# VH-VL binders against Vacuolar protein-sorting-associated protein 25 (vps25): the designs that were tried, part 6

Target 1, 194 residues: Vacuolar protein-sorting-associated protein 25 (vps25), of Dictyostelium discoideum (Social amoeba) (q55gd9)
Amino acid sequence: MSNQVFQFPPYYHKEPFFTIQPILNTRKKQFQMWQDLILQYCRYYKIYELDINESIKSNSVLFNNEKINRKLSREALKSIIDDIIENGFAEWVDKEKEKEKEKDKDNNNNNRVLIMWRKPDEWASLIYKWVADCGLLNTVLTVWEIQNGDDSKKQEFHQLNTTILMKSLKVLEKQSKCQTFSQDENVGVKFFSI

## First folded at step 12 (VH-VL; from y6 with heavy chain G101P)

Design k1
Fold by ESMFold2, look of step 14:
Structure k1 (fold): chain C 194 residues (1-194), chain A 120 residues (1-120), chain B 107 residues (1-107)
Amino acid sequence: as target 1 above (194 residues)
Amino acid sequence: EVQLVESGGGLVQPGGSLRLSCAASGFTVSSNYVHWVRQAPGKGLEWLGVIYRGGSTDYGNEFTSRFTISRDNAKNSLYLQMNSLRAEDTAVYYCAREGYPYDWEAFDIWGQGTMVTVSS
Amino acid sequence: EIVLTQSPATLSLSPGERATLSCRASQSVRSYIHWYQQKPGQAPRLLIKDASNRATGIPARFSGSGSGTDFTLTISSLEPEDFAVYYCQQYNNFPYTFGGGTKVEIK
């Protein structure tokens, strides 16, 4: 009923937030504040991936506050993203594409990052609860039906990023709560009662 | 020595206006984030608003129409213009500086306050 | 607007006793909470920043804890100068808000 826009936190309006702080304890807090902001912004707009170069080039309002003439440098943004990855809320997309490849995982030229503002184990719990509540245990669903089907329209995981969804199903597989399988370009999943 | 000193408080009639001053020494107001906070007698603290380095302002929701924060860089001072005053605006008014860059969003320097009494 | 509820409103204790003060937020403020001490006739002074970190010059008897919605300020052994009003403040969201205060007074 109203034009809702993301409400930036108080520190977004202040110049020091956009310059990596030299004092370690101050910088640790700054990085936590950036992590919280990035995760909140991405959750609000349902953004699951960021392209660092495109974000800087496009002057994304997340990283560029024109009113105070301040923006993150690419180096600052990459440092913040590296910290978010260390904390388990993001990961490089280049490392995850082409599942099961045997290649070097130590890549320092990454640009695209997967943003996990809700972790896969939390998504896993939501999906499993929905399956159980709807009486769908011991039946087969497609990944597409979970993600895009009419029965999931009211669920927070509706239209969830496919990479994150598959990670979440893998969490459930490790718990013996589901098994995935492939048929003709489709991915199916059967959920089990424990 | 870093210091903030408020002035301009006093008795004012309901419906009246009053301008408070906040003089800074030991630091430059235009390079900092300075706020106004008030405290009614025997009550808690209430944030009123902030002026940013570039001169823009933000206010607490109930103060946006009646209160205006401004800055005079040549005098190294801030002002709080209060209009349409009511009895509930009776309070001690403080200016306070943020502890940039080491104390994120904390008020590290406060003035001693100036009393405003709104009474007939 | 985030409401901070402090309890108790008044805490009557003797010097040497432990004081435990509560601040509860109406929604999560993560660890974006500061604590202030205010003595009669004085402006507030910064005491604890970001829920748990003592500000410069604050004695070790002051400590803070909590995250999310529930926060605690503890004074391990009250000194005569500690009898004051204590306020929590959040900066997670505009507008900045303060709790209603806890008065620590001599029993």
Scores: ipSAE 0.732, ipTM 0.886, lowest interface PAE 1.1, mean pLDDT 89
Fold by ESMFold2, look of step 12:
Structure k1 (fold): chain C 194 residues (1-194), chain A 120 residues (1-120), chain B 107 residues (1-107)
Amino acid sequence: as target 1 above (194 residues)
Amino acid sequence: EVQLVESGGGLVQPGGSLRLSCAASGFTVSSNYVHWVRQAPGKGLEWLGVIYRGGSTDYGNEFTSRFTISRDNAKNSLYLQMNSLRAEDTAVYYCAREGYPYDWEAFDIWGQGTMVTVSS
Amino acid sequence: EIVLTQSPATLSLSPGERATLSCRASQSVRSYIHWYQQKPGQAPRLLIKDASNRATGIPARFSGSGSGTDFTLTISSLEPEDFAVYYCQQYNNFPYTFGGGTKVEIK
């Protein structure tokens, strides 16, 4: 792990950044700035999931600037996350269980967010390129080897979140660039030349 | 009328000190982000530092040891204290306000500047 | 710190001509670039914000484009009042930095 600390951008140090702006064009820029910051921060620390409630409870430095005594409200953070999801850089975890939660006065009770500073198709391209560059086309790899193997140690997808990795392989499968299969509680992948 | 007016420039010896003032009218400095920027004769713009609403400051790396930005809210004014001055500090010194939140990180109001000459 | 390199240093043109000014960053600044115009003897004036958006009151002949590291300011048909020095400024990272400027002067 690096002993360096993430360097926050200039706008993180200014109070209006932490309050949802009323003018639509100003808010659009604000949301783009928050998206860029969240994705950069998560990329820097290799954070693939955020817990909204825990981030607020723990006063995470990403959303709480103590020096200026400002933090995002839960509502503001949720709105920003919804926008990031709409742009395809995040998604709610365990969507299938949302309707089984207790009835409350809020239609939206999601909490854990998968962060994809690269979208699955971008991860897919990186993985396929690596496989091709290493001469591994038409051979069988395990998902574990891609994610944790010695040959992938220098790749950004090393230790990639498993959900994102499987989504990325599904992209390649739909393009006929690979085929996944079960292998005694492991997942194997064969990548094809095109 | 929204305005910034710098003053206090002049001739100073190398190694000397000088304090510049920036008086604001038409807006409250303590509710805004105001910066100092300089321009050597015939040269480009160089950011020096900023004072935030809460009174904390940030500086360009070359200036952290020699320059100090402060604010007097009662006079609606900012100051730039410059110490250990060198010939290369000769410049026009501007104060500039950000257009937050409507123009993120843009300098929408500038003073006309005050000239500082560092020479023997 | 992020270095902004403007080219050309000087652009000699006549009224009515098209001016194209370049600003290149030493690393990605996304769209976090502003452009300023500085006329002789005056303080800078905000011209283009966030790479491509004209500031209030700026004529339509000014336009900006680019993202990442390569940015362009275009003046489609020069007017006499457009002969000035133009600076780009980034706010992606501390410290804020300006380019060295492009002087647009009368041929």
Scores: ipSAE 0.769, ipTM 0.903, lowest interface PAE 0.9, mean pLDDT 89

## First folded at step 13 (VH-VL; from k1 with heavy chain D103N)

Design n6
Fold by ESMFold2, look of step 14:
Structure n6 (fold): chain C 194 residues (1-194), chain A 120 residues (1-120), chain B 107 residues (1-107)
Amino acid sequence: as target 1 above (194 residues)
Amino acid sequence: EVQLVESGGGLVQPGGSLRLSCAASGFTVSSNYVHWVRQAPGKGLEWLGVIYRGGSTDYGNEFTSRFTISRDNAKNSLYLQMNSLRAEDTAVYYCAREGYPYNWEAFDIWGQGTMVTVSS
Amino acid sequence: EIVLTQSPATLSLSPGERATLSCRASQSVRSYIHWYQQKPGQAPRLLIKDASNRATGIPARFSGSGSGTDFTLTISSLEPEDFAVYYCQQYNNFPYTFGGGTKVEIK
């Protein structure tokens, strides 16, 4: 709508929602509610990555309800994120390449998480349809043009996270609907009609 | 035993006001989420609003200007102030408690209701 | 606001028969649906929570199913005390809304 503020669900306004519940069946529902809230919030604001430490430090409104003076603890947020990852709607961001294996062993650096509120195959379908509708089949586009170009400015994938975009192009490539190739710091993609 | 008891219903003229009470026993209202729900004769249920632990409230869209929920912690009671009453407000009025955290967003305890009739 | 449409409005059955009650939402409410039973002259009581989980003290003959927009309450074998009105309620969005009810009555 014209309202640019996310409308929180009823359970966000209640203190027990912010404390990990001890009873297993109650906690399973709580985690499902947090997953749904996180995915909805991120979709609304087109957020593709969460930084756990930054979210806690900045008192992000997603995890900190000032009106009721309640916030998720870091441990609660990590537990919820781990569950979302297990359910296939998020994954840890591999920002640091494998160069010091000892740092990777501790897994203490897991902090940024990719939020997949729309799956790569769904993004793939949207991108391919746009390419076809715009008469761009059998031409070459860059990843930058898809993300940031003037022709994509009104598309839902405008400014799509690069990792998700590459996953989406891989889906199309497996379907023989495109071929990617590298340039200096650019990735080109040619889309095919089947 | 956990109970909610509504009172204050009766006959009121259109345009009038009425204040309903909901007395709680067996639990503390300020540690719970208690709602008002109504049911017109022969009709279904309609959610009116909720009061939160901190005393803030939320309402159904058409009730925000005419109805006010409040709480008196010393009396362990809630109130529904209804203004500018209309014939359509004729209903049984219930208060209902949420079963947090075990029954997420479910009304697990209801009072028996109090009847409000808006008519000349 | 999310509209919940219950059908049928009235279901006339005999004791021992199976009752199937429908609740359809105007948009997805995921599994954020509760069911209530209301007997004549009484307040509603919680029956099924979160589409499929029986509330405390509810007999096994009651079951719920569904997700998204289509939900079903089933009473596997009606008992005399089951003749009542049944309501679904969603909590996916404010405001909370209820369905119009299904009256289960003795044939």
Scores: ipSAE 0.771, ipTM 0.908, lowest interface PAE 0.9, mean pLDDT 89
Fold by OpenDDE, look of step 13:
Parts: C-alpha cells; sequence; structure tokens
Structure n6 (fold): chain C 194 residues (1-194), chain A 120 residues (1-120), chain B 107 residues (1-107)
C-alpha cells in the first residue's frame, strides 16, 4: 500500500458536489465525477467492496468532507452506486440471492457493492497477457497463484477480489483462452495459446 | 450584469508587498468559488489559488508562503496579498469566478486584470 | 502537477481554413479539460467545457474532442475574430494547470 495519502480532486472540496443536482445534465456530470472519484479511491486503496450503510455510519472520508461540513445521504449514495452499476463498474454483492429474496428490502445485500475500477474484460486481458509473457500458456495455474503468487506481485491484478477474478476468467473462457475446473478446495485454470 | 474588476496593480520594488483587489458585481463572492490567475508578459496562464464558499483557501505550492487570498463579504470583494515580490511575479493578475456547478470547475467570468510590475 | 502540452505553439492559417489544436496531458485527466480563448489585451474567455461541450454563446464552428491524455480543439472554418491564443486547462488534480497555449495567427 502506498504510504502516500490519497489526494482528492478539486471538486471534492465544493459543497454542491455533495448535493444531488436537480438539473439533469448537471446531475449526469456530477454522477460521472462521483463514479470517477469512487473508482479512483477504491483503486488507490485496493478496495473491492463497499458497504453503503457502513460508509455512512463510519463517516467515510470518501462521502463525508468535514472541512466543508458536507456528506452524502444514504439515498444519494445509493443513487450514485446504482448509476455506477448501470455503467458496469459495480455490482451488488450476492445478486443471486437477491432474486430469491425479493421480499426482504432490508437485506444486507442491498448495501454491499462490489467495485470494479476495471471491467472483467480488461482484467481478463491483463491476466492473459501476463500468463503469455511468463510463458505459462498451456499450463495449469490456480486462482490462488494468480492472486497471491510471487510472479504476480508486480501485476495490478495481484490480490484481485475472487469474484472479480472469476468473472474475468469467464470472459477468457468465452474467448476459448482458458478453461476453469475444480481442483480440491481450489479452482484451477488452464490457459490456452491462440 | 455579472462582472469582476481587479485593481491595485502597479510598480513595486523587489522584496516589496502589494495588495490586489477584486470587486464582484451581479453575484455574491461568499456564495461562489473565486480564483486568482496570473499571466506574465507574453506567457501563459498560471493558477495562483482559490477561496472557497466557507472562506478557506488553497494555493499553488510555490505561492503558499508569499501569497494570501482573503475576502470582505460586506464589500463583496476578493483580495490577493503578495509579499516578498520578485521580478518573476511581474504579470497581469486576474480574478476569475468558477461557474460551479453548472460549469463544473470552469472559470466562466474573468476580470480584465491588473498589471503588476516588479522592478528595481 | 499535471503538465499540459499544447501543439503547435503557433498555427498560421487563412480565414475559412480549418484549425486543429492539440492538448496532451502528462497523465490521464479523463474529460476534465476546459478550453479558453484569449485575444490580445483581453482576459481569457471560456470556450469548451469538459473536453467537448461548447460554453454558452460559443459558435458551432468550435468543437472539442478527446479523453484521457489527448484532446483536440477544432475550428471548422476560421473567422477573422478567431485569431487568438487558445489554452487548455485541467481540473482533475491539484493544482489547476494550463497548457502553454496555441497562437492562431493570420497567414
Amino acid sequence: as target 1 above (194 residues)
Amino acid sequence: EVQLVESGGGLVQPGGSLRLSCAASGFTVSSNYVHWVRQAPGKGLEWLGVIYRGGSTDYGNEFTSRFTISRDNAKNSLYLQMNSLRAEDTAVYYCAREGYPYNWEAFDIWGQGTMVTVSS
Amino acid sequence: EIVLTQSPATLSLSPGERATLSCRASQSVRSYIHWYQQKPGQAPRLLIKDASNRATGIPARFSGSGSGTDFTLTISSLEPEDFAVYYCQQYNNFPYTFGGGTKVEIK
């Protein structure tokens, strides 16, 4: 983790940025700026998951600027997150369970969101390139080796969230560039030369 | 009409001090973000600093120790106090309003500038 | 700080010609770039917002494009009043920074 402190952009210090703008075009820009900030912040600290309720309760510096005495409401944050999801840079955690539990509006599932500052296809490309560069095509790697191996330490996808990694591998599978399989308590991946 | 008018420029010796004024009309300075930008003769634009709605300020790193931005709400005016002036500080000094949030972070209103010459 | 490099430094053209101005950032600034026009003896005027949006009152002959590190200002057909210096400016990071400017002059 870089010992450096995250530097917030100029607009983070502006009060209107923390109030949902009523004008559509202004709001669209605002939401884009929030998306960029959230993704940048999460990338910097390698945060892959946010809890909306916890973020609000803990007065996260990302959503609470004490210097200007502004903070996002839970509703505002949720709206922003929904937009980020629509743009493909986030996903609700345990979405599969949400299909079954339409009834529990209060379910923790509506509060936790997976953050992807890179889309699965982008991660997939980075991973495949690394495998190729390392001469590991047509070999078998474990998901753990990709995430935690010494060889991947210098890669951006080092310690990548398992859910995101699996999504990325699925992209490669669709491209016939790899095959995943269960191996004991782990997942193996065979990468193919194209 | 929305406008900014700078004043206070002139000739000053190296090591001297000067206070520039920026008077706003048509809008309230304390409700906006107003910046100082300078331009040396025949050169480009350089951001100096900003005063926020709450009255706090940020500066370019090289100006923090010598320049101070302040405002008088009653006069609806902004000020730039410049100390320890150097020849390199010779420039036209502009105040500019940020058009936030409709023009996010864009300087939509500029004064005509005031010339500061630092020379022995 | 983010360095914005504008090219060319000077662009000599005739009225009616197309002008293409470049602004390159030392690192990604996303779309957080504005363009300003400055005529001799005048203050800068906001021209393009967020890489591609014309400011209020700006003629349609002005357009902006780009994202990340490479941005372009285009004047489709130069009018006599368009001969000026053009600056790009970023607000992605502190401090705010301007490009060195491109002077569009009459040939």
Scores: ipSAE 0.870, ipTM 0.953, lowest interface PAE 0.5, mean pLDDT 94

## First folded at step 14 (VH-VL; from n6 with heavy chain G54S)

Design g1
Fold by OpenDDE, fold request of step 20:
Structure g1 (fold): chain C 194 residues (1-194), chain A 120 residues (1-120), chain B 107 residues (1-107)
Amino acid sequence: as target 1 above (194 residues)
Amino acid sequence: EVQLVESGGGLVQPGGSLRLSCAASGFTVSSNYVHWVRQAPGKGLEWLGVIYRSGSTDYGNEFTSRFTISRDNAKNSLYLQMNSLRAEDTAVYYCAREGYPYNWEAFDIWGQGTMVTVSS
Amino acid sequence: EIVLTQSPATLSLSPGERATLSCRASQSVRSYIHWYQQKPGQAPRLLIKDASNRATGIPARFSGSGSGTDFTLTISSLEPEDFAVYYCQQYNNFPYTFGGGTKVEIK
């Protein structure tokens, strides 16, 4: 996580940004701006999942600007998130996966979202390029090595969310650029030369 | 009609101070975001700072120590206090409004500007 | 700060010709670019919003395009009143910054 403080864009400091605009075109712009901000923020801090309820309860700085005394309502945030999902930059996190994380038992409502500031195909391209650049084509890597390996530390996909990574690998599989397989308790990936 | 009118420009010596005024009509300054932008002779535009609805301000980094933006709600006017003026501060100074809600973050209304000349 | 580089600095054209102006950002500004027109002795006028949207009252011959770092202002057919300086401006990051401007002058 970057120890640096995220610099919010100018429009974050404007009250109208936090009020859902009634005019359609203005609202569209507003939602695009929110999408951009959310993705930028998440990218900066390497946040791959957001909890809507928690974000509101904790008064997340992303959605609550104390300086101007404005914050998004849960409903507004949800609407924005829905739009982001529609645009393919987020997905609801399945409840079943949350059951493995004991703590979020309470809210039956899908309030957790996977945030993807890059689409799986974009991640796929980055990963494949890295593999190629490293001369690792026609070799086998584990998902763990891709995520946590020393060689990937300088890559944007370092510590990439497993769900997103797997989605990205699936894209590569469809392109016949890799094949995933079970390897012990991990997933192996063989990358192919084109 | 929505309008901004700058005033207060003139000749000032280096190291001197000057206060510019921007009078708004047709809209309320305190309900809008109004900026100061300057333009040196024959040069481009340079953003100086903004005053928000709350009355808080932000500035370009190079201006934070010398320039201060304020407003008088009763007069529906904003001001630019400039201190320690330098020759490089010679410019036409504009106030400009952001055009919310239709023109987000866009300066849709400009004054005609007031000329400030810093010279010995 | 984000640096906006406009090119060319000067564009000499005749009435009726097509003008293409470029604005490049030092980093991505997404679509958060505005274009302004400034005639001699006048204040700037908002021309294009958010890279591609004409401001109110702006003739159809003006158009904007681009995203990320590369933006273009196009005047399809220059009118005599279009000879002016054009500035791009970003609001993606503080501070607000303007390009250096492109002067469209009569050939």
Scores: ipSAE 0.875, ipTM 0.958, lowest interface PAE 0.5, mean pLDDT 94
Fold by ESMFold2, look of step 16:
Structure g1 (fold): chain C 194 residues (1-194), chain A 120 residues (1-120), chain B 107 residues (1-107)
Amino acid sequence: as target 1 above (194 residues)
Amino acid sequence: EVQLVESGGGLVQPGGSLRLSCAASGFTVSSNYVHWVRQAPGKGLEWLGVIYRSGSTDYGNEFTSRFTISRDNAKNSLYLQMNSLRAEDTAVYYCAREGYPYNWEAFDIWGQGTMVTVSS
Amino acid sequence: EIVLTQSPATLSLSPGERATLSCRASQSVRSYIHWYQQKPGQAPRLLIKDASNRATGIPARFSGSGSGTDFTLTISSLEPEDFAVYYCQQYNNFPYTFGGGTKVEIK
């Protein structure tokens, strides 16, 4: 049983951190501190997605500090998430799903967010280096082997979120460093030397 | 004007105890985050601990068992209780206020300090 | 705990010269670094916040830069009142820690 828990930074213990600050320069720093905290927390626990409504309903310790009786409002959390998205470290999942289902004009449900505490191009570099170091260039791997195989057990991308993994492989495809292809039930990838 | 004034320093024998005071004016200590920081003669700064608005505290690793920060809201003051004093505790002791939210986590107001000498 | 290493320990310069002071962290502290100035017999004064932003009333000759582990305080042209000790302080993690200081003294 592990008793290791995430150690919160000093500013998590201060009430003004939980209330959107009115002065622009103060708020910009506040939002940077929230971005850094959210990314660190999610990296620590290997969290790739957040559900805003569930985080608020469950009084998640990330956004609700009971010791000081302060929690982010839903509006504050959404504003912080919007900023993280603008900085390229997150993206809406619900928005993409609604897009696929054709637009429902009465539904503006931005609720689930993909947290990219490491960006797809950084994951791509790690995966490509591993493939090259293992002598696997110009061979075919399955996506499952990269994500779940015994050979990747020591790699940071072991059990990586599938959405992020596929984004990372697309980065490599755009660089001509791999090509993906599918069979029923499987996705294969061939990595190229460049 | 916003001000912090430390007092209660002096000469103490090793193993002894001393309580320092920090009186605030121009702001309310219970609405702020106030710290203790010390500086041995000719040496650098060392953070000791903080008292939060709630009255809870955090300390530097070396100080958690020997030093206690407390607050008296009626006197708008905070205190540093130091026990089991050692020669290396000889220092000027400052109280300092954080400048939140405009100066996130920065010490923007310092007292003049009070000298503690631990010797036999 | 995060160790901040300041170098050089002493910087001997004349008025009008440029001073460059280094603060290096044992692990990334992002931009969560403040700089203080301390004159003899005085309490420290906040100088630079968050690596690069001058505190209220600090002259433009003071500037800060850096992120991650390596930070620099620069005084573009030293004035007589700038001969003091300078400390960096991090707030990325508890406990708060200070560097050992850089003394800027008259050559």
Scores: ipSAE 0.773, ipTM 0.908, lowest interface PAE 0.9, mean pLDDT 89
Fold by ESMFold2, last read:
Structure g1 (fold): chain C 194 residues (1-194), chain A 120 residues (1-120), chain B 107 residues (1-107)
Amino acid sequence: as target 1 above (194 residues)
Amino acid sequence: EVQLVESGGGLVQPGGSLRLSCAASGFTVSSNYVHWVRQAPGKGLEWLGVIYRSGSTDYGNEFTSRFTISRDNAKNSLYLQMNSLRAEDTAVYYCAREGYPYNWEAFDIWGQGTMVTVSS
Amino acid sequence: EIVLTQSPATLSLSPGERATLSCRASQSVRSYIHWYQQKPGQAPRLLIKDASNRATGIPARFSGSGSGTDFTLTISSLEPEDFAVYYCQQYNNFPYTFGGGTKVEIK
């Protein structure tokens, strides 16, 4: 059996890592290190979304090193997340609140973040291979069956975040490898031969 | 102006112990991350361990049980206690400082080294 | 533990020639590689940081490249003072590890 837990990199143990560095080139490397750490941590634990406020409130070990009594400030974490989004590895999931921003003055807008430690096109390839290997081409599956069905329970995409799954199916749809459609409050998908 | 000076090396018999010192000048060891690195004659560099600002330490896997890093803030010095020494521990021992803020995780200041010979 | 394999072990060249030194990691270390130069009887000196960035005071003839698992140190035109041993070091994971070194010597 495995008793492995996520092993933090050397720089996680150093106080300057937790404070936005004033020197530009130092900060650029710091942000790259935070991006890599966040993506690795989320991949290790199969985390697809982060809640910034909850992570800070709960003193998540990802952002709070209690041994050295240092944690990212909310502003620092937001800045790092913004950078990850700019680099294409994350996005805000609170997009419906974008329209409410003008009506709602709550500063908690842009709080939940989708973390794409595996890109939708990579997930797409895994899903399509499974469909092909199981002889399910030219049949109809529901999105729920792919994500949560017993037939997918051994697959890496089992219980995949719904937003990422839909992005992945869109990749296949653009490649003419599937077509999605509505099916009784669900989304159905038919996968096509190569 | 910024210096690290190792001392305490010498000849020791297998199974013996030795305490190396590293004296810092031009900077404060307790505000920095200082490491021990060794080099066997004719061989490459091997990381031994680090002492953090907090005083906590981490070590290379083989060294966790035999080597201990400590710090004396009043003397602006750190130490490497080596126990159960073996012939393969024969090496030059360096202390080295990390180069924050310009050089993340790089060793920008090294001492001159002190030679430890483990021989019967 | 990440193993860094440097090749060749020895590189025999004349002044003015181009030296190309390789460092291969056993798993991805991203860009988290530093290079050091060590002259006989001296401590190592930081040469290249983060795969490609020269440390302060390092001449332009030194350059580094690579990411992931494959890294290269290039000395565009060897000077007499460049005959030394060169080490790569990774900081992607504990423990910190060094390569076995490449000795650049006079042909």
Scores: ipSAE 0.766, ipTM 0.903, lowest interface PAE 0.9, mean pLDDT 89
Fold by OpenDDE, last read:
Structure g1 (fold): chain C 194 residues (1-194), chain A 120 residues (1-120), chain B 107 residues (1-107)
Amino acid sequence: as target 1 above (194 residues)
Amino acid sequence: EVQLVESGGGLVQPGGSLRLSCAASGFTVSSNYVHWVRQAPGKGLEWLGVIYRSGSTDYGNEFTSRFTISRDNAKNSLYLQMNSLRAEDTAVYYCAREGYPYNWEAFDIWGQGTMVTVSS
Amino acid sequence: EIVLTQSPATLSLSPGERATLSCRASQSVRSYIHWYQQKPGQAPRLLIKDASNRATGIPARFSGSGSGTDFTLTISSLEPEDFAVYYCQQYNNFPYTFGGGTKVEIK
């Protein structure tokens, strides 16, 4: 986590930003701004999943600005999230996975979203470059080592969400740059030189 | 017609104080975001601060201690109180409105400016 | 603060010529850049919004492009009334900041 407090952009302090604009072009701009803010915020705090209901219930500072007494409604937030999904920066979390989480057992609605401030291909590139730079090509790493290893500690993908990481590795597989395989209770990854 | 009109500029000695006024017409100041921007002679534009709908304010870091933005809703006007003035504060001072919701964070209406000269 | 660097400082051209003005940010500002035109003795005028959108009443000869850190204002064919100073401004972060300006002058 950054040693500094997240600094909200100027438009976060403006009341109209929290009201869905009726004019299409204005709304498009608004939604882009929300996307940028959400991704920036999530990147800063390394948040990979958002729960819409929880965010509303907890009055998340991201969607509730008490200084100006404005907050997004659930419907508004959902609409914004839908747009972010459409733009490829988010995905709904599978309901089946949510059922396994004790906290989500009672939620009949898919309200959890995977947030990706970088697309899987971008993550893939970063990971591959790191592997290459470290001289680890043609070696085997575990997903855990990539996420939690000391060697990756300075990398942006350190502690990357497993779902996102796996998606990124799939991109590399399609490029014939790595192969994933089951290894004990973890996933092994062999990276190949191009 | 929507317009802003600055006033109150003039000559002041270093260490002195001056209050500038910005009168709005055609829109309500308390329902908008209005900024102060200055321009030294032959130089570029410099953002000074903003007053929000709530009446709260933000400033550039170098101005927080010396400058204060306020508003009079009854007069539909805002003010810039400048204290401990320095020679480098010599500039034309503009008030500018944000064009919400159509012009996000853009200053679409400007006053004509008022000149402030700080000199011994 | 985000520093906006405009280049060139002065651009000398003749009417009818194409003008290309640059604005570079010290860090990414996404598309959150506006352009202003200022004629001598006048207040600035909003010209381009969000890097590429002309403000109301702005002629088609004005266009903006760019994202992230590099932005360009283009005047396809200079008219006599276009000789002025142009400023870029960012609103991605506090404080609001302006570029140093580019003066487009008649050759």
Scores: ipSAE 0.876, ipTM 0.958, lowest interface PAE 0.5, mean pLDDT 94

